# Designs tried in a protein design chat: VH-VL binders against q0aze0. Part 485

Target 1, 268 residues: q0aze0
Amino acid sequence: MKIILVNNRFKENTEKKAQEIAGQLSALNVEVIIDNGLDEPYAGTVDFIMVLGGDGTMLRAARRYGQRAIPVLGVNMGTVGFLSNIEINELAEYLPLILREEYSLEARMMLEVAVFQQQSLLTRVFCLNELLLRSNSPRMLSFALEISGQKLEPYRGDGLIVSTTTGSTAYSLSAGGPIADPQLDAFIVTPVASHIINKRPLVVSPEREISLHLLEEREAIIGIDGQIKMDFGAENRVLIKRAPHPLLMVNLKAKPFFTSIDRSLQRQ
Short names: E, the ipSAE of ESMFold2; O, the ipSAE of OpenDDE; V2, 0.75 times the mean of E and O plus 0.25 times the DockQ between their complexes.

## First folded at step 23 (VH-VL)

Design SA6 (framework fv_bermekimab; at its last look DockQ between E and O 0.91; V2 from the best seeds 0.85)
Fold by ESMFold2, look of step 23:
Structure SA6 (fold): chain C 268 residues (1-268), chain A 123 residues (1-123), chain B 107 residues (1-107)
Amino acid sequence: as target 1 above (268 residues)
Amino acid sequence: QVQLVESGGGVVQPGRSLRLSCTASGFTFSSFNVHWVRQAPGKGLEWVAAISYEGSDTYYAESVKGRFTISRDNSKNILFLQMDSLRLEDTAVYYCAKDRIYYSKAFYGMDVWGQGTLVTFSS
Amino acid sequence: DIQMTQSPSSVSASVGDRVTITCRASQGIKSWLAWYQQKPGKAPKLLIYAAKFRQSGVPSRFSGSGSGSDFTLTISSLQPEDFATYYCQQDNYRPLTFGGGTKVEHK
């Protein structure tokens, strides 16, 4: 059995714990690859991914490995979030179930984001929470939103968020979007400080294709999961689709979304 | 530098067929939706047809639907208009034009035009 | 189909004049309207897209406004090279449709 153990190298307690857990797994004849963010993603076949840390570490793991259809377990290391299933002090209790593959999976939709400069693909990335388009200057943006070839009234404001339902509790919420059940597949399109009165958040079928481009030159950026930043100007377009594969989140411990939602939001 | 050049216009008889070509250069032809627009002598502009950048979707004005067929060959950078069952009201200069936004499922304005090719009828 | 009605059909003007051309759609088209300029014997040239944004290389004396069904092209101070015919076109709906044109000519 081969497991990738993902941690955040900037948090010492996760690095030490990752090494400790790797030793324990090796003693059980489990091959362990540690991904602390320094190296390229492991390219070989693996059976399971364990994420040690909070939602940010899970977002990186999802971006790196989410398209491989590998079970991913979130292990909380002290910061309460939306993407952990068990606490680190519970890992020993659940480890036998992990090794025997006695767990269920919950699928979480991801975005496929393609950013172009002129006609050239700059990057294709996958993300779990959201794409943000925002102004990078005091001036408002004017931009076009196209949903499956249908043009909405042009937007004018600070920007726009296109999120998954999982991302509905992240930046989209702060910008006025709805909290969505993460078991739904949908895009949530949330304007940021719109000058246009009737621009409300939209909930959009996951089968749609979404694109954005500026209607006039302005300094803007594209943000991905709050972790990747790219410059964006009038020569760029971004195309957004549902990613080919969802993130497969491991469910070992019952963690009902609606029962715990207020607690999770209070500790953002 | 960026150019569209139409060809294939001429003098024909009603009921006959004609095929127009539009050769593109100086830009990535396969990234853009393209259009045919016509203008009868002394008259206004009339949109005729459009085809998506990959060639999968075609659109026609009602006046030409069923008689005209738009197509493209992205490997040769050429746009076509097959005009069948021609009528006197089809007399016009025919322009090809490029849409301004790449990789789009919609139209955002025609920013590059050819110089046109004349289709007219013998008297 | 969306009918686009331009007014006036022609206007006589002098260099330096402010010229205003209107375009009405038979149904709402949001802000998805383009303006084109055409001189005799030449292909049209895109001036304005999405009702109000100037295409690259278009002088700032050209401006567009409006949304919904009513749109205006304004030339703030007419220049000799601006004598031409102007067309509006909606691109919100398929089929795309042009207005009938407005000829701007010397007095």
Scores: ipSAE 0.773, ipTM 0.911, lowest interface PAE 1.1, mean pLDDT 92
Fold by OpenDDE, look of step 23:
Structure SA6 (fold): chain C 268 residues (1-268), chain A 123 residues (1-123), chain B 107 residues (1-107)
Amino acid sequence: as target 1 above (268 residues)
Amino acid sequence: QVQLVESGGGVVQPGRSLRLSCTASGFTFSSFNVHWVRQAPGKGLEWVAAISYEGSDTYYAESVKGRFTISRDNSKNILFLQMDSLRLEDTAVYYCAKDRIYYSKAFYGMDVWGQGTLVTFSS
Amino acid sequence: DIQMTQSPSSVSASVGDRVTITCRASQGIKSWLAWYQQKPGKAPKLLIYAAKFRQSGVPSRFSGSGSGSDFTLTISSLQPEDFATYYCQQDNYRPLTFGGGTKVEHK
């Protein structure tokens, strides 16, 4: 068995813990790769990914490895979030199950985000939470939202979020988006400070394709999962569709999503 | 320089066929929806047909449905308009034009036009 | 089909004048209206797209407004080179349809 331990190099406690866990796993004759984000994603075949940290670390892990159909376990290290399944102090208890592959998987839809510059592909990213388009100035953006070739009324506002249902409890929520069942596959399109106060978020079928582009010469920013940032202008387009592969999240411990929403959101 | 150049216009007899061409240069032709728009002498603009950037979808004005066929060769950067069963009312300058936005199934205005090619009829 | 009613059909104006052209759609087309300028013997030129956004290179004296069914093109101060025929065009629905045109001519 080969396991990737994903941690945050900027969090010393996660690094130390990763090393400890690596030692433990090695003693059990498990091959371990530590990914602290410093280097490129490990390109070799692995059987399991263990994410040590919070939601941010999970998002990074998802972007780096989510397309590879590898089980991903979130191990919380004292942070608040929605993407961890067990606590670090529970790892010893569940480790035998992990090694025996006695766990269930929950498929979480990811976004495929393609950003273009004058017909050329700049980047293609798979992400678990959301794509954000926002103004890079105090001025509102004017941009076109296209869904499966259908043109909506041009948007005016600070920006727009296209989120997965997983991401519904992330930035989309802060922007007034609905809380979605993570077992549901859907896009959530949430306006960010629209000039129309009551502009409602859209829930869109994962079978559809979403496109965004600016209607005016303004400086904007594309944000992905709150971690990737890139400039976005009038010559750019972003195309969003369902990623071809979901993130396979390991479920060792049942977490009642809806009963824990209030508590989790209150802590955030 | 972004450019469209129409050709193939001329004098034709009613009931005959004519094939117009539009050659694109200076941009990625295959990335844009393109249109034919015509203008009868002394009259206004009339949209005739459009084809998606991939060529998979075609759209026609009712006045030309069943008679005109829009097609494209993205490998050669050429747009075509096959005009069959031509009628006197088809007399016009025919323009090809590209849509503003690339890789879209929707239309967002025509930002580049050719010089046009004239189609007239002999008595 | 969407009928685009453009008015007036012609307008006589002088250099420096404010010129207003109206376009009405038979039904709502959101903001998906374009304005074109055409000079004799020339191809149309895109001025405004999405009702109010100027195409690159278009002078600021040209402005578009409106949404839904009623749209307006305004030339704040007419210049000699602005004498031409102007067309509105909706692209919210297929088939695409143009207005009848407005000829701006010398007074």
Scores: ipSAE 0.886, ipTM 0.942, lowest interface PAE 0.6, mean pLDDT 95
ESMFold2 (binder alone), look of step 23: mean pLDDT 94; pTM 0.959

Design SA7 (framework fv_bermekimab; at its last look DockQ between E and O 0.90; V2 from the best seeds 0.85)
Fold by OpenDDE, look of step 23:
Structure SA7 (fold): chain C 268 residues (1-268), chain A 123 residues (1-123), chain B 107 residues (1-107)
Amino acid sequence: as target 1 above (268 residues)
Amino acid sequence: QVQLVESGGGVVQPGRSLRLSCTASGFTFSSFNVHWVRQAPGKGLEWVAAISYEGSNTYYAESVKGRFTISRDNSKNILFLQMDSLRLEDTAVYYCAKDRIYYSKAFYGMDVWGQGTLVTFSS
Amino acid sequence: DIQMTQSPSSVSASVGDRVTITCRASQDIKSWLAWYQQKPGKAPKLLIYAAKFRQSGVPSRFSGSGSGSDFTLTISSLQPEDFATYYCQQDNYRPLTFGGGTKVEHK
């Protein structure tokens, strides 16, 4: 068995713990790769990904490895979030199950985000939470939202979020989006400070394609999962689709999503 | 420089066929929806047809449905309009035009036009 | 099909005048209306897209407004080069349809 341990090099506690866990796993004849985000994603084949930290670390892991259809386990290290399954102090208890591959998987839809400039592809990213289009000035943006070739009324506002159901409890929620069942596949399109006060979020079929572009020459930014930032102007377009592969989240411990929403949100 | 150049216009007899061409340069032709728009002498503009950037979808005005066929060769940067069963009312300058936005299934205005090619009829 | 009713069909004006052209759609086309300028013997030129956004290079004296079914093109101060025919066009529905045109003539 080969396992990737994903941690954050900027968080010393996660780094130390990754080393400790690596030692333990090695003693059990498990090959371990540590990914602290410094280097490029490990390109070799692996059987399991263990994410040590919080939601941010999970998002990075998802972007780096989510397309590879590898089981991903979130191990919380004292943070508040929605993407971890077990606590670090529970790892020893569940490690035998992990090694025996005795766990269930929950498929989480990811976004495929393609950013273009002058008809050329700048980047393609798979992400677990959301794509954000936001003004880079105090001025509102005017932009076109197209869903499966259907043009909506031009948007005016600070920006727009296109989120997965997983991401519904992230920035989309702060912007007034609905909380969605993570077992549901859908896009959530949430306006950010729209000129229309009562502009409602849209829930869109994952079979549809979403595109955004500015209608005027203004400076904007694209944000992905709150971690990737790109400049976005009138010459750019973003196309959003359902990623061809979901993130396979390991479910060792049942978590009651709906009964824990209030508690989790209050901690954030 | 972004440019469209029409050709193939001329004098034709009613009932005959004519094929117009539009050659694109200065931009990625295959990334844009393109249109044919015509204008009868002394009259206004009339949209005739459009084809998606991939060439998979075509759209026609009712006045030309069943008679005109829009097509494109993205490898050669050429747009075509096959006009069959031509009628006197088809007399016009025919313009090709590109849509503003690339890789779209919708239309957002025509920002570049050719100079047009004239189609007229002989008695 | 969406009918685009443009008015007036012609207008006589002088340099410096404010010129207003109206376009009415037979149904709601949101903001997806374009305005074109055409001079004799020339191809149309895109002025305004999405009802109110100026195409690159278009002078600020040209402005578009409106949404739904009623739209307006305004030339705040007519210049000699602005004498031409103007067309509105909806691109919200297929088939695309143009207005009948407005000829801006010298008084």
Scores: ipSAE 0.876, ipTM 0.934, lowest interface PAE 0.6, mean pLDDT 95
Fold by ESMFold2, look of step 23:
Structure SA7 (fold): chain C 268 residues (1-268), chain A 123 residues (1-123), chain B 107 residues (1-107)
Amino acid sequence: as target 1 above (268 residues)
Amino acid sequence: QVQLVESGGGVVQPGRSLRLSCTASGFTFSSFNVHWVRQAPGKGLEWVAAISYEGSNTYYAESVKGRFTISRDNSKNILFLQMDSLRLEDTAVYYCAKDRIYYSKAFYGMDVWGQGTLVTFSS
Amino acid sequence: DIQMTQSPSSVSASVGDRVTITCRASQDIKSWLAWYQQKPGKAPKLLIYAAKFRQSGVPSRFSGSGSGSDFTLTISSLQPEDFATYYCQQDNYRPLTFGGGTKVEHK
């Protein structure tokens, strides 16, 4: 069995704990690859991904590995967010189930985001929570939103968020979007400080194709999962689709979304 | 230099067929939706047809639906209009035009036009 | 199909005049309206897209306004090169449709 152990070297104690866990797994004849964010993603075949840390570390793991259809377990090392399943002190209890592959999987939709500059692909990235388009100056943006070839009234404001249902409790929520059940597949499209009245958040079928472009030259930024930022101008377009593969989240301990929602929101 | 050049116009008999071509150069043809627009002598502009950049979606004005077929060959940078069952009211200059926004499923304005090719009829 | 009605059908004007052309859609087309200029024997030229945004290279004396079903093209100070026919076109619905045109001609 080969496992990737993802941690964040900038969080207190996570690097030391990752080495301890790697030693324990190696003693059980499990091959361990540590991904602390420093190196390129491991390119070889693996059976399982263990994420040590909070939601941010899970978001990085999802971007790096989410399209490989590999089970991903979130292990909390402090503040419980929306994406961890077990606590670090419970790992020894659940480890036999992990090794025997005795767990269920919950599929979480991801976004496929392609950013272009004058017909050339600038980057393609997959994300778990959201894409943000926002102004990078005091001036508002004017931009076009296209959903499967259907044009909405042009937007004017600070920006727009296109999120998954998993991302509905992240930036989208702060911008006024709905909380969505993460078991649903959908896009949630949430305007940011719109000057066009009646621009309400939209819930959109995952089969749709979404695109954005500016209607006039302005300095803007694309943000991805709150962790990647890139410049965006009048020569750029972004195309958003459902990613080919969902993130396969491991469920070892029952964590009913609605029972825990108020606690999880207070911790964000 | 971005350029569109129509060809294939001429004098034809009513009820016959004609194929127009539009050759594109100076831009990535396969990235843009493209259109045919016609103008009868002394008359206004009439949109005729469009085809998506990948070739998968086609759209027609009601006046030509079922008689005209738009197509494209992205490997050769050519747009076509196959015009069947021609009628006297199809007399026009036919323009090809490029939509302004790349990789789009919608239309945002036609920013580059050809010079046009004339289709007329003989008795 | 969306009917696009332009008015007036022609305008006699002098250099320096302010010229206003209107376009009405038979249904709400949001702001998805384009304006084109055409001179005799030439292909049309895009002036305005999305109701109010000027295409690159179009002089600032051309402006567009409106949304929904009522739209206006304004030439703030007519120049000799502006004598031409102007067409509106909706691009919200398929099939795309042009207005009947407005000829701006010299007095």
Scores: ipSAE 0.782, ipTM 0.912, lowest interface PAE 1.0, mean pLDDT 92
ESMFold2 (binder alone), look of step 23: mean pLDDT 94; pTM 0.957

Design SA8 (framework fv_bermekimab; at its last look DockQ between E and O 0.93; V2 from the best seeds 0.87)
Fold by ESMFold2, look of step 23:
Structure SA8 (fold): chain C 268 residues (1-268), chain A 123 residues (1-123), chain B 107 residues (1-107)
Amino acid sequence: as target 1 above (268 residues)
Amino acid sequence: QVQLVESGGGVVQPGRSLRLSCTASGFTFSSFNVHWVRQAPGKGLEWVAAITYEGSNTYYAESVKGRFTISRDNSKNILFLQMDSLRLEDTAVYYCAKDRVYYSHAFYGMDVWGQGTLVTFSS
Amino acid sequence: DIQMTQSPSSVSASVGDRVTITCRASQGIKSWLAWYQQKPGKAPKLLIYAAKFRQSGVPSRFSGSGSGSDFTLTISSLQPEDFATYYCQQDNNRPLTFGGGTKVEHK
């Protein structure tokens, strides 16, 4: 059995804990690869991914490994977020179930984001929460939103968020979008400070193709999961689709989303 | 230089067929939607047909539906208009034009035009 | 099909005049309207897209406005090279449709 341990080297004591967990797993004849964010993602076959940290570490793991159909377990090491399943002090209790693969999986839709400059692909990334288009200057953007070849009224404002249902509790929520059940597959399209009357958030079928481009020269940026940023201008276009594979989140301990939703939102 | 050049116009008899070609250069043809637009002598512009950049969807004006067929060969950078069952009212200069937005399934304006090819009739 | 009605059909103007051309759609087209200029014997040239945005290289004396069904093209100070025919076109719906044109003439 081969496991990747994902941690954030810059967060409190996570390196020591990752080595401790790796030692415990090695003693059980489990091959362990530590991904602390410094190196390229491990390219070989892996059976399981354990994420030690909060939602930010999970977002990085999802981008690196989420398209590989590998079970991913979130292990909280401090602040309870939306993406952890168990606490670090519970790991020993659940480790036998992990090794026997006695757990269920919860599928979470991801976005596939392709950014072009003119006609050339600049980047293709997969993200768990959202793509943000926003102004990078004091001036508002004017931009076009196309959904499966259908043009909406041009947007004018600070930007737009295209999120998954998992991302509905992230930046989309702060911009006025709805909280969505993460078991649903959908895009949530939330305008940011729109000046166009009646631009409300949209909930869109995951089968649609969404695209964005600027209608005039402005300095803008694309943000992905709040962790990747790139310049975006009048020569750029972004295409967004449902990613080919969902993130497969391990469920060892019941975490009732609706029972705990108020507590989880207060962290934000 | 971004360029579109029409060819294949000429004098035909009513009821016959004609195929127009439009050769593109100076841009990535396969990334853009393209159109045919015509203009009868002394008259205004009339949109005729369009085809999406990958060739998956075609659209026609009602006046030509069922008689004209738009197509493209992205490997050769050529747009075609096959014109069957020609009528005297089809007399026009035919322009090809490039849509301004790449990788789109909608239309946002025609930013580059050819100089046109004339279709006329002999009686 | 969406009918596009331009008015006037022609206008006589002098260099320096403000010229306003109107375009009305038979149903709402949001802001998805383009304006083209055409000189005799030449292909049309895109001036304005999405009702109000100038195509690259178009002088700032050209401006577009409107939304829904009513649109205008304004030339703030007519220049000798602006004597031409102007067409609006909606690109909100398929089939795309042009207005009948407005000829701007010197006199």
Scores: ipSAE 0.820, ipTM 0.923, lowest interface PAE 0.9, mean pLDDT 92
Fold by OpenDDE, look of step 23:
Structure SA8 (fold): chain C 268 residues (1-268), chain A 123 residues (1-123), chain B 107 residues (1-107)
Amino acid sequence: as target 1 above (268 residues)
Amino acid sequence: QVQLVESGGGVVQPGRSLRLSCTASGFTFSSFNVHWVRQAPGKGLEWVAAITYEGSNTYYAESVKGRFTISRDNSKNILFLQMDSLRLEDTAVYYCAKDRVYYSHAFYGMDVWGQGTLVTFSS
Amino acid sequence: DIQMTQSPSSVSASVGDRVTITCRASQGIKSWLAWYQQKPGKAPKLLIYAAKFRQSGVPSRFSGSGSGSDFTLTISSLQPEDFATYYCQQDNNRPLTFGGGTKVEHK
């Protein structure tokens, strides 16, 4: 068995824990790769990914490895979030199950985000939570939202979020988006400070394609999962589809999503 | 320089066929929807047909449905308009134009036009 | 099909004048209206897209407004080079349709 431990190099406690866990796993004849985000994603074949930290670390892990159809376990290290399954102090208890591959998997839809410049592809990213388009100035943006070739009324506002159902409890929620069942596949399109106060979020079929582009020359940015940032202007387009592969989240411990929403959200 | 150049116009007899061509240069032709728009002498503009950037969808004005066929060869950067069963009312300058926005199945205005090619009829 | 009605069909104006052209759609087209300028013997030129956004290179004296069914093109101060025919065009629905045109002439 080969396992990737994903941690945050900027959090010393996670690094230390990763080293400890690596030692433990090695003692059990498990090959371990530690990914602290400093280097490129490990390109070799692995059997399991263990994410040590919070939601941010999970999002990074998802972007780096999610397309590879590898089980990903979130191990919370004292943070509040929605993407961890067990606590770090529970790892010893569940480790035998992990090694025996006695766990359930939950498929979480990811976004495929393609950003273009003058018809050329700049980047393609798979992400677990959301794509954000927002103004890079105090001025509102005017931009076109297109869904499966259908043009909506031009948007005016600070920006727009296209989120997965997993991401519904992230920035989309802060922007007034609905909380979605993470077992449901859908896009959530949430306006950010629209000039229309009652502009409603859209729930869109994962079978559809979403595109965004500015209608005027303004400085904007796109953000992906709150971690990737790039400039976005009038010559750019972003196309969003359902990723071809979901993130396979390991479910060792049942977590009641709906009964824990209030508790979890209050802590964020 | 972004450019569209129409060709194939001329004098034709009613009931005959004519094929117009539009050659694109200076931009990625295959990334844009393209249109045919015509203008009868001394008259206004009339949208005739459009084809999406992939060529997978075509759209026609009612006045030309069943008679005209829009097509494209992205490998050669050429747009075509096959005009069959031509009528006197088809007399016009025919313009090809590209859509403003790339990689879309919707239309967002025509930002580049050719010089046009004239189609007239013999008596 | 969506019918586009332009008014007036012609307008006589002088350099420096404010010129207003209206376009009405037979049904709602959101903001998906374009304005074109055409001079004799020339191809149309895109001025405004999505009702109010100027195409690159278009002078600021040209402005578009409106949404839904009623739209307006305004030339704040007419210049000699602005004498031409102007067309509105909706691209909300297929088939695309143009207005009848407005000729801006010398007074």
Scores: ipSAE 0.892, ipTM 0.946, lowest interface PAE 0.6, mean pLDDT 95
ESMFold2 (binder alone), look of step 23: mean pLDDT 94; pTM 0.958

